# Ledger of designs, part 8: VHH binders against Fibroin light chain (FIBL)

Target 1, 244 residues: Fibroin light chain (FIBL), of Bombyx mori (Silk moth) (p21828)
Amino acid sequence: SVTINQYSDNEIPRDIDDGKASSVISRAWDYVDDTDKSIAILNVQEILKDMASQGDYASQASAVAQTAGIIAHLSAGIPGDACAAANVINSYTDGVRSGNFAGFRQSLGPFFGHVGQNLNLINQLVINPGQLRYSVGPALGCAGGGRIYDFEAAWDAILASSDSSFLNEEYCIVKRLYNSRNSQSNNIAAYITAHLLPPVAQVFHQSAGSITDLLRGVGNGNDATGLVANAQRYIAQAASQVHV

## First folded at step 21 (VHH)

Design P_FK (from N5 with G55K L100F)
Fold by ESMFold2, fold request of step 25:
Structure P_FK (fold): chain B 244 residues (1-244), chain A 122 residues (1-122)
Amino acid sequence: as target 1 above (244 residues)
Amino acid sequence: QVQLQESGGGLVQAGGSLRLSCAASGFTFDDYGMGWYRQAPGKEREFVALISWRKDTYYADSVKGRFTISRDNAKNTVYLQMNSLKPEDTAVYYCAAGDFIYVWESTEYDYWGQGTQVTVSS
């Protein structure tokens, strides 16, 4: 079993799950195996599995965090909205252009609150699987549902921050999700885009161990309520330290 | 009643230009992706261009730089501006409406037009 106090508040694991992040991710995906997935989502799943198989912590952390969010979005019977993610994206890209990140700082609380709600949905796959078809994904309730944001400026910043070939391939696939009529696809595109913004990615880099523990608990069929709370706490702590 | 009606086809000399139009009705045009496909005699239908509800565009490699897709949501119309036409562009051109996420499979589009003939002479 995984203890809740395995990680200190400021400690980042040197290697996520002893190099077994790919296995944890693969087992977590099995819980949404009965969910119809678009080809684009299947392509993202494959990219994330490959990314989790890399030997570096950053790739593993990104793959784990993105997988958790996507599984949560696929788990809800009624999609939520992309408003929190869109606000982060637009506030960040405005900040990059203007040098003023006050709006970006204000957007982080609602976004990470949204992430925290998604983590709870993942646990519901184990403890209430029959009820998830009636669940509603997290929503802030903005006009347009968060479908409008500066996708290209965000991805310019993401791609400029890294030499990773995975990000170039992911951009093409996420753009298909972004352009879909389907709200679930749009929500996933916004989540991935917001997640990969450099300062947001650092929050998930610091929190990935706790998210991995949650996915492992769920993957083993265990009630992970304490692991959800722990992951939420690590995310909140890391988010309070965001530096742009 | 969903209707897609292409127009603007015809006979044109190599190097010339044509502008195809596709007028749409019977659905919320602003919410749909729109695409153009073509089929030459004896060949399979092939992708040409598409434009999402957000107006993001994608083109087949064979037409990049020569063709431009656009949409006018006020007129419920999608256009294909075809410049520098070649005899290899000769085909029946079809417009289609659907979800951009299914862009790779023509059988996944919700609605298709009747087609308009484009013939490029030497």
Scores: ipSAE 0.018, ipTM 0.529, lowest interface PAE 7.3, mean pLDDT 83
Fold by ESMFold2 at other seeds, last read:
Structure P_FK (fold): chain B 244 residues (1-244), chain A 122 residues (1-122)
Amino acid sequence: as target 1 above (244 residues)
Amino acid sequence: QVQLQESGGGLVQAGGSLRLSCAASGFTFDDYGMGWYRQAPGKEREFVALISWRKDTYYADSVKGRFTISRDNAKNTVYLQMNSLKPEDTAVYYCAAGDFIYVWESTEYDYWGQGTQVTVSS
């Protein structure tokens, strides 16, 4: 009758998967190995595998969270849109310019709801692979499908927050995805950009353990329904602590 | 039927300027990135500049500050304004269309033009 959380702030892993986040990511990528990918998406995959092989938790957490979102976007037969991500990106960059982050705070609920729907798509690769060609990716609906947002200002803020050489390389590749004529590539660019915004990245940093468990389950071919629910819960808990 | 037609090449003295044009037909120009590449005798083809469908621009380090790429979507045309030309800029210049950024290999371009010669004399 009483639900006990499996994870808390004090129980968040400091090292993902005993330092083997790269292995978890590699097995998860096998589930979309037979999808057509642009060369830019293949380059992001390689950056994330390298990032997951680093010895620090922050790099591993970022690689795990980005991989989960990209796999989700690749799994649906009909792409969704980038509206939730574009809104959080624009609201954040507006907040940086104005000092007023009220719009950004309001954008977080819809964005993390969108992320939660994407995590559920990852599980569908395992439990309903034959149905995926008919699935539609998550969509909020907005003018232009969220393909236009303040990309450069967002990446200025991302790059200013870190000395990571991987982010500089990733910026170049994500800019290609942003400038693609392919809507799936645009959606992936928006997701990666929104994920890497400093306050958003902190949510995924705190949730990385539960996302890793989800990817491990999916990568091993297991029904991950409970792991999706757990990841969604920890993301919501971490998101409730966002202050800017 | 897709066509990319370059024009505006020629002979110019060092320090001079040229403006290249590439007229496109047979595809939805607004949805494509457009690029310029060049090939000097005895060298591999190299990236010069590109402009995305959103009009973001990218340049090779050797031409930054001297060359400007632009596009006119109403005329299905991409331009390369080349200022402060050097003998090292002598090459055949090619127009290309595709879904790309300048750091990617040329194999991602869907269409290529026939080229226009630019010769910069000392």
Scores: ipSAE 0.006, ipTM 0.230, lowest interface PAE 10.9, mean pLDDT 80
Fold by ESMFold2, last read:
Structure P_FK (fold): chain B 244 residues (1-244), chain A 122 residues (1-122)
Amino acid sequence: as target 1 above (244 residues)
Amino acid sequence: QVQLQESGGGLVQAGGSLRLSCAASGFTFDDYGMGWYRQAPGKEREFVALISWRKDTYYADSVKGRFTISRDNAKNTVYLQMNSLKPEDTAVYYCAAGDFIYVWESTEYDYWGQGTQVTVSS
């Protein structure tokens, strides 16, 4: 299959190309600095800071997208579930085995809808921080809360698609999150795994500029409602262009 | 009340086999990582093997290929099959339950058993 993007290389947002992603994600992490984080989550944070400091767009885009999702998962007082991520992971790996990606295509809408809800949570850290601690994270609802999916097959595909040294280290750490009994850790593992699936990663590669703008607005303490809507629009547009 | 009860220890000749069991109660066994540690006289407690709630396994280098950890969630029991035993395997073996992320440090396990003695004669 072939992906078609409205944007060319000449239309890539400059704030990612100029290395601004590193400072933007660093400020965004400050909003969850007071949250209780496992050592594995802190290790992922360090990998993402290193990736954001690379000079290439792909590393910066990946770091921005993963950081946004992790911060969203850490922001609500009561964790949601991993169901949307697990569905896209399982349907993708089933498609790789069978050659039939219809299930994967059907899973994309719910998954990117869930991503959009997470982006709203990030803005709420700024405009409603006191209420957020009582909120429940986004949940699709499914058996087991999305904690069971084909983790190893997904990571085989992720690692085969890229020569990034960061992905090998990230796999080891995300596997610890996946194996944790803590539901927040499991949700973050599923989110990272789903984000890095090759066709999903391409959506975030194209949308990273708008996600960076959102994180910058939030990091500066601004109401980013319009930036959330813009990021959701670019994600939906990029997702409509995905082919396997 | 949480309990971890080890069994299956004893005296065995070098080259022999033993199977340790650890029966668990008082917590949701299916959600826990389970591990085995051992302590020889005059030595610090050391990691032997663990199995996550998803049944992923890890082993200390000294036992890899000889020991196998497994779990039966229907019986709330974790096992350690020990083959090709050596005198250096002589120790008290402890069962532990906790989170997989922190399993490398004994202080991160939520629950510990009382231990079972394994003695391997030369």
Scores: ipSAE 0.005, ipTM 0.375, lowest interface PAE 9.9, mean pLDDT 82
Fold by ESMFold2 at other seeds, look of step 21:
Structure P_FK (fold): chain B 244 residues (1-244), chain A 122 residues (1-122)
Amino acid sequence: as target 1 above (244 residues)
Amino acid sequence: QVQLQESGGGLVQAGGSLRLSCAASGFTFDDYGMGWYRQAPGKEREFVALISWRKDTYYADSVKGRFTISRDNAKNTVYLQMNSLKPEDTAVYYCAAGDFIYVWESTEYDYWGQGTQVTVSS
């Protein structure tokens, strides 16, 4: 893990931006203080760095998009809720069981709207770091805050779509976040779970270039207002292509 | 005031069974993860089992298949059913409560009981 000498941690050299997905996400992660990350979040961060270093685009795209969403959730000083993600998860798993995906199709707009609101928070790491403690994560508002959903059924579907050892390891860690009583941990678990559902993952696969540009801008210390807007636009465009 | 009180320890022959109970008070039990740790003389305290607020369970490899953790939220009580006991299971068993992420890490949100002795005779 991180060193026990809290003064020496801040002196560790940052990664050089070499244009690779792994460097992009590593530099973006440096804007989030390690004291704001649970051990489970640090473990997910390491899985995503390894995934970003793979040679295939799908692994790189997934790592970039998940990183952006997790950093966005961590950027809120006051957590939002998991309601949009839980609705996507429950409606998708209901669709798998019943053959009827109408509820899932209806859940996508609010979910990607929620994702877009979260991306606004990433820019605050660079332009207003002192104000993050006052930022509020987006909340759709539902009974229980979206903490109860078909987690195991969703992960059955995710793992059935891939034999990746990264996903098996990620499942174990995300289940720890899902089982936490901490609401931010629960929100991140729901987001990752919803993100990895096959039709949702396709949206992020298609929009990953714009998300990579956003994280690169943040990692370089640039005001990323235009990059956030661009990522939101490409996500919305990709989401309009979902037919299921 | 948080209180965790273990009971059900004692002396048992190898191959036998024992059920530990931990009665909890002073916090919203339904929201907490609950776990069992053990410490043998001269050894560090080690993780045995935990059960999340959602009742998902996890076990140390050394006890998997032999021990079962469960909870009764109406009674604010967590249980450890120990079957096929071995002399190596001899230890003081401690009940713990906290966040599921942190229960097996013994972090700032852990509450601990006084412990109950389990002794397994050869």
Scores: ipSAE 0.113, ipTM 0.580, lowest interface PAE 5.4, mean pLDDT 84
Fold by ESMFold2 at other seeds, fold request of step 25:
Structure P_FK (fold): chain B 244 residues (1-244), chain A 122 residues (1-122)
Amino acid sequence: as target 1 above (244 residues)
Amino acid sequence: QVQLQESGGGLVQAGGSLRLSCAASGFTFDDYGMGWYRQAPGKEREFVALISWRKDTYYADSVKGRFTISRDNAKNTVYLQMNSLKPEDTAVYYCAAGDFIYVWESTEYDYWGQGTQVTVSS
């Protein structure tokens, strides 16, 4: 029972942005008008702001990464699909049932590629706000647009991995997004569900600093092209190290 | 089981008033936006009014200033006060509930009522 090297290889930074993660998130949310948010999205926004105010890195990292992804989805005037997220969700739950995660490992590249494409949309809020109504969200293409997947099995795994009360509350709200007839809501539900799968959450845990820098740049009204590229690079590096 | 039940429709003379009610059950009413739509025979269903979970209100141009939407979260009920009614207001009025703070299309609502007839005679 030796803990000597526990913190050397995966040290958790104490605070994102010196404890200012909640302010970064709040400024980023101001770029999406409340009239463009569903009631469920407003409730998720409140959960994520509270989560970002916690004193631990993991809560802050999750709040930052989810905020970035949700805002990215809301930034497209024409929604993409949920196919990449649904594939990672189904492949993961299949792996849990079978013990074989090969399909899950194969699903990660397309999913994180999709995440990276969505991050480009966040920068467009600042650079080209007048063009966003015609912006098209990324789409992989699959039956049903990826709106139907193993939602309950995925959330069983998510909730089993943590004792956080935020996740229980978030589950109820994300289930509303999943059951909505609106495709944007369905895409956001799939993204949040995929993000919170334990191996996927670890990628965002490792990438949270770069995602925070991106949200800060956008929140300050700065062209964040370099910050998007940096976030995409960190996500890809972390994704290459996924273990299940 | 989710239910939306409209009431308060009927026959009224032009210039008169009606108050529609929509009682909701089977979901967390306080978290939902509530809306009213109407459909005249042979016409597409059209937006009338909505009220968000924060009680922000929105109206179609054709009813603005004459109709008022309100909600009583303690009674799980949304209301539509209709004043200065005109024959062109004749329609079946539908209550709807959805996650979105505003709606431009009827397909964005999760739940719909059966409708209540409003007939305005000249």
Scores: ipSAE 0.000, ipTM 0.220, lowest interface PAE 13.1, mean pLDDT 82

Design P_FK (from N5 with G55K L100F)
Fold by ESMFold2 at other seeds, look of step 24:
Formats: structure tokens, sequence, C-alpha cells
Structure P_FK (fold): chain B 244 residues (1-244), chain A 122 residues (1-122)
């Protein structure tokens, strides 16, 4: 492939890159501004920008991880499915009810493998933007395409883990995405929900620095192939340490 | 082609009940949010009730506890059960189909019916 940085030298992002999560997220979102988004997805984007502006690392890490997941889903011309997210959600909520997390532990590899594939799609926004309209996002294939999961049990667990006002606002909007007829909205609801499950959120908390570097590279118009590989490695390392 | 056909309107006494039906065709009914709106003479159309494709329900404050929205996906039909009717419920009732992500604040609707008159006399 030919480096896209040579073909895009005149791009001027809306926000100035200061290396902080808020500017990094804002500049990364510029690459999917042309993508059709529901108003609810735009409202999530605004919540994540506000979270990224907070002084605490946990809010910043959560905003970065969720932004990466959403942008990845928006990057392909034909969205993939949410089956990996639905599986990890259902396996986790089953574990909470039963006390047996073996199914959840088994779901982590496929889920984070899928996340890693999605990180490759984020890099394509820079290196192959013209080909995105012909691309198909990753799909595991399941009945319902990942729309069948216990949304309320998952969010009960998410909200019980924190008293953050951002999570309460986000719940209301993500529930609207979950209830949408639009498959893109449904997929994004599943991925946000999966990212926020307490053990999953800890993986992203630990790997957020590498994800921030990736989004920063993409937001600045840089080929981020090495940053994708680095983020995948940090995610895999953090995922291997999950204890439930 | 898409069609939404309302029925079940009419004249009733205050305190009475009516059940409105809306039969849908020409689109994948199971994937759509379905709603009821009403318009009294000289007034703007207002939200009454909504049911999502997952059957989550939403109601205007003025009708909560009196009206019930439901759907029968096998018959491609949405219903509005209207109990304890008041003269202020007098309006043309419209069936709508769309993606009502922003429930009562959304103005984007894909399809509308022609309406059915409900008249509640004192």
Amino acid sequence: as target 1 above (244 residues)
Amino acid sequence: QVQLQESGGGLVQAGGSLRLSCAASGFTFDDYGMGWYRQAPGKEREFVALISWRKDTYYADSVKGRFTISRDNAKNTVYLQMNSLKPEDTAVYYCAAGDFIYVWESTEYDYWGQGTQVTVSS
C-alpha cells in the first residue's frame, strides 16, 4: 500500500493535539465525521468527550476505550456483527447470577481477539480510506447478529460498580441504541455495554495508554500499524490477568 | 408500498373506552418502532404512545395509566387501548412507524397513517 500521509498533508483537525485524552478523542472522531450516525451515537460521542476532559484516569481510560470501539465499528462500509460483545455480556451476567464464571473466562479470548481485529480497522481510516466503503467488518456469526443479550442485567452490574454521573447518563442513551431498529445502533450498544462490564473495563483501564497512542496517531493522520500491534499486545497482557 | 391503516375510532361518552388498531404492510414490521400521535383541531400533532421493536413502551404524561400500547407482530398490527376517556382526548389519532430513538423528542418518522377520529363527549 502507499502511505496516506503523503496524500493528506493539508488536513487540519478542529482541535489542536495536546496529547490529552480529550483532544486525542476529538481528533480521532474527525475521521468518521462523514459516517452516517444516529443522533444517539452523537450524544454518546459528547458524553465521551466530557469524560475524557475529567482529571481522573479512570474516566479518561474509559472514554478512550469506548471511542476506539465505536470508531472501529463506524470505519467499515458494511458493519460487522456484535456477537463477540453479546457473548461476553451474556457469559458475564450468567456468571454473576450463578457464581460460575467459567463461561465468562472462555468468552474473553474471542472478545479481545475481535477487539484486536477492530483496531486494525481504525488504522484503515488513514492508510486506506477509499477502500473502507467496500470493506466488511468482522463477524463471528450468531443468531440475531449480537442483538440478543441481557442488557438490563449487564447495566445493573455496570452501575453497581460506580456512582459516576456519566454512567447514569450513558445508560439512558445506550438503552435507546439498544432499542433502535438500526443494526449499527444495536452493535454500538452491545460494544459499549461489553466495554463497561467491570472486569472488561479493568482490561481497558490497564491498556488505555496504548489505545490513546493509537488514536493519537490516527487522529494526526499517521500510519499507526505499529501502534495497533502495541495496543493488541497490551490488551492481551491485561486480559490474561483477569480474575473473577 | 407501505401502508398504515388505522381503525377503531368513533364517538364515545366520557369515562368510556376505545381500542384503536393500526394494520401495517410494505415493510418489516418486527424491526420498526410503532407509535400513536394525535391532533386536535387548531393544534399541533402531539405524541401519545410508542412501543419499540423490543416492546419497550413510552407514554405522554397526559395518558399514563389510562392508555396502553401493544403490538402483535404475527398480525403486523399495533394497538392503543384507551380507557377512562376524557373530552380532552378528542382528536384525530395517527399511527406512525420509525426509529424512535429519542422517543417523545423525535420528529423523524418514516411512515404515517391517514388517521382515525376519536370524539369523547361529556
Scores: ipSAE 0.124, ipTM 0.578, lowest interface PAE 5.2, mean pLDDT 85
Fold by ESMFold2, fold request of step 25:
Structure P_FK (fold): chain B 244 residues (1-244), chain A 122 residues (1-122)
Amino acid sequence: as target 1 above (244 residues)
Amino acid sequence: QVQLQESGGGLVQAGGSLRLSCAASGFTFDDYGMGWYRQAPGKEREFVALISWRKDTYYADSVKGRFTISRDNAKNTVYLQMNSLKPEDTAVYYCAAGDFIYVWESTEYDYWGQGTQVTVSS
């Protein structure tokens, strides 16, 4: 049977960070202002700002977590690959089709390890300002760099789990990123897609507070080494509770 | 040197069909998204259709269900099959190659063709 570890709105704070999620992500975005962002990335940034301004925790948590991941991908001057994200996407969609999620559970460790490495890159924006061009993103190393995965089946599952107009708009933009020739765009498309898979999204939903603390620290110009470690720990704990 | 050459335009009766072709050379065709745009006399150039390097397709609302974009990577050619043509479809049709293509931001295309005239009579 397939299960997802979800918590009701009544068990989670109504507002992340006292309703200031939009301000937290806006300050964090300033650190990648000097990167060459595609127009598609700017459009995602606007969707996430709008999502963060909603009155519910789930929207705010999703906006914060996606912002952290996108900023992490932008902090590396040389893109890594999408292999960990593609593996979790394919194993999840295989599980949906077959009813067997063993492969999906096995994919979670490498994926959240990849996420943890990306969170370290966010701190580099503070510790080593101006070094973005020389950093290399995390790479697992697979055929095609993880650019081939079951994009449409994944988004069918994502959209079936929510009728949010933000997700419908995001799908259109992420599909353009997925179809871009640019590797950074493809990696971000894979990350967003993997992040929004229902069981994965719940991990980030549960760890959003620690991710918000990290983004606030970075946004204030603080060395966030301890906050990265804390976010990694909460993500790992939430991931250990995933049931599909 | 990069070249995009459109063909297949002409005069056609309303309700008829045309197939436009755009032959590409001088770049790695398989890596590029390909698009069709059109410009009627006295009007702004507008998006018609595009097909990504992954072969995903996108259409303007005014042509959905009537036009079909396709590509043949072996021939380095993109096609626009235009069915149920209307006088409003009268325009010069341009093909384009690029990567970060947004419907209203045609400046994201790297290369443009010279255009082919399509005229639809009532």
Scores: ipSAE 0.012, ipTM 0.455, lowest interface PAE 8.4, mean pLDDT 82
Fold by ESMFold2 at other seeds, last read:
Structure P_FK (fold): chain B 244 residues (1-244), chain A 122 residues (1-122)
Amino acid sequence: as target 1 above (244 residues)
Amino acid sequence: QVQLQESGGGLVQAGGSLRLSCAASGFTFDDYGMGWYRQAPGKEREFVALISWRKDTYYADSVKGRFTISRDNAKNTVYLQMNSLKPEDTAVYYCAAGDFIYVWESTEYDYWGQGTQVTVSS
């Protein structure tokens, strides 16, 4: 049998419920110069802005969480790798084929650890912008840097989980990032793909309020160290409740 | 120095087939997306087919099902197998190398070949 846990919304800040996500992510994107974004990243940015403007919480939560991760990846002067994301993608798709999700469950710790490290980079964009070009993104190390994973099987699962037109558009753009020869583009493609896997998306759905608070804090120009720690804690809590 | 050299063009009857080749040198072929574009007289250069470094393939609607792009990384060569040719396929065919991310924006490709003429007679 398969059980999906329900989480109470009384644990999530209410500004996501009010639809404010669009202004929060718009201000967050202003910290990344358009000259530092490829055309595919600009297209994803526009999809996420449109998702954030929808009235439903799930679209807003997904847009906020993806925006935070993409901005974090763009903030590092030297890209990390995609190994944690690729491992969660491959172990999930193996689980779908085999019925055995033990490998997927084991992949979640390293992946959410990677996410947490990237959230630190968002705060540094505000408090230490002059030093970010020397920063190195998180890297776990693996063959090929995590550029090889079962992209199509993962997206089959993502698209089967929702009839959202935004996901169909996003698939096309993420496939361009996946096929890029640029490692930063490949890392972002893996992150988005992993983020949108149904059990992973549920973690971000439940932690999106804390991520919104983080983005709002950095958008206001404040040191958000406590907000990063808070987001990391909520992500870890939600991740501990994943059951597939 | 970087070179893309097309070959295999020529004159063929409608309904016939041609196989174009593009031999590459002077760059790391395995890392690049490779594409075919064509330009008929008086018209803009248009996308025909693309194969990514992962061998994912993409085709213009006008050639889908008739043309097949492939690559041989050991020979640094990309191919375009053109079947069921129509007079409308008459054009100079260009090989290009670049990042797949720019498929729809041909001005962003790093390298271009000199082209090979394909002429399809009625």
Scores: ipSAE 0.144, ipTM 0.613, lowest interface PAE 5.7, mean pLDDT 84
Fold by ESMFold2, fold request of step 25:
Structure P_FK (fold): chain B 244 residues (1-244), chain A 122 residues (1-122)
Amino acid sequence: as target 1 above (244 residues)
Amino acid sequence: QVQLQESGGGLVQAGGSLRLSCAASGFTFDDYGMGWYRQAPGKEREFVALISWRKDTYYADSVKGRFTISRDNAKNTVYLQMNSLKPEDTAVYYCAAGDFIYVWESTEYDYWGQGTQVTVSS
């Protein structure tokens, strides 16, 4: 007689899609293989789920936008570089020291262009999963691939902007990614760091609704081509309004 | 063939100093995090110090302020400067190499040296 009791290797049910940030990011994360996640990435994922469960919109928006960017980076079979993010980081910290933010304002176009390119990769998780290993992350191209930037000055500014225990914990984890010899880990560290700079965070705060819709579409297995385009438009609109 | 070769151990009086060296070959040294661990007789191997490829440093509480880790990428060598030595610093000191993201777990190092004995007399 044959045993028929083996029906599933997934004994833990998926979170139910209720349209809220926590379920939306949880369901989007289901599309990333656990073999693609370092311990540091799992820890960031955990922090972002907790942020998404907070009652304030700013925490929810940050969790959604960071999740989208991290998943996008992990969806590239061939990593891009950190150059756009590093330029934002260095230009911002130079601006804080000098009072001149012209370089920072100039760095935003390439950075949000890079973000927009990465959003295309998120949709590929659903519509073309067998080809992810061939997908190429966006690369701006600079000396050293953007692995060198003023990490500590950036995080000083980030932590000064909020008295959040999540950000203190995230700093420790992102510093591990920053110090890895793995270029994808370095790219994710630069992205998170640039994302959390106060004026950059405002762009994602304003565009988080469209990013939520995108992640929800992907998490439900839907072709999100139109949602990618919509998120790109809202990000570009918000980015055009950035000021010191 | 990958090799990590420690040197500079020996006998020293309490309050004294030693400088350990670990010469590396067979891999791209500049890309690796480097660490020092120590093991006293009958004890578990314990963390002493780490230095990332960027030269960010971390120390065990028991050695902070007394020991300094450094690296010379031109010579493929990591150093441990040990000042104000105490009898409890007596141990075999091991050099290790790995990705810094994983070196927080002592079992995840890619390469280990054979160790060098440090003995601190009272």
Scores: ipSAE 0.041, ipTM 0.548, lowest interface PAE 6.7, mean pLDDT 86
Fold by ESMFold2 at other seeds, fold request of step 25:
Structure P_FK (fold): chain B 244 residues (1-244), chain A 122 residues (1-122)
Amino acid sequence: as target 1 above (244 residues)
Amino acid sequence: QVQLQESGGGLVQAGGSLRLSCAASGFTFDDYGMGWYRQAPGKEREFVALISWRKDTYYADSVKGRFTISRDNAKNTVYLQMNSLKPEDTAVYYCAAGDFIYVWESTEYDYWGQGTQVTVSS
């Protein structure tokens, strides 16, 4: 069955999972435990577990959102996902330089569309466990296949938005993924960077409860189709309200 | 067959300069991170410098500001320019090729060179 914690559409958010976000994340990671993870991805996993164990909502929200995205990429990817992330990153950094965020706003639909598809892939780990898991190579149709974007400008903006020591440590590790020769590592670097852009991070901050519900359902071995739909709806609603 | 061949080692006086080269063959050089490690007698092999396929660089604190890593993708070669050399820089220097994410674990590099001796006399 679908397990719903204390959240509903009309409930006021507080602790994402009554202080148990770290256990939800840990069980979700078990679904990709048999994948060949780079050392840098393992280091990100440890940072996210530490963030999920903090007592503040923002750290927990960031940890669950990033975990969901990384697990989707490790189990499978979709064509164009890295390109959507690179486009959001470049559109945002162009907006910061120019003061014109029209391009950034236009890039959000395709990006969050891919996020929604990746949430459905997470559910496939439970309902179709025999499906092939594999890494996806660089996406075609954009510069560098999603490997070319202004990484340093993006992280300047991310780090300026917070004094978090987790973000500083994460920057160093994500830069290793960004500089990797492995396309999976590059895709994960782009996705993490896009997730942490300040206005994008706010969407996930608002959607974290629904993403946590999804990860719990999957972690319990349940068909989470309704939880995927709920998370997609929350993300779409939050994305429609992005303010830069 | 993969080959990493270091050159440019030798004897130099303290305060001097030396440039190491590492010529690579047998793999797609442009896609690899390249690094330099060193090992002094009786000590563990230690990280010196790394340059990614994007040419982003990282240095050990002990050499930062004195050493410069660079790469020439047309020649499949990575360089280590060593300035202001000190006697404690004396070591065998190894070229390595692999993924940037393994910068802290020398056993995780895909390929290693034979090493070249650098000796800094006082």
Scores: ipSAE 0.037, ipTM 0.536, lowest interface PAE 6.8, mean pLDDT 80

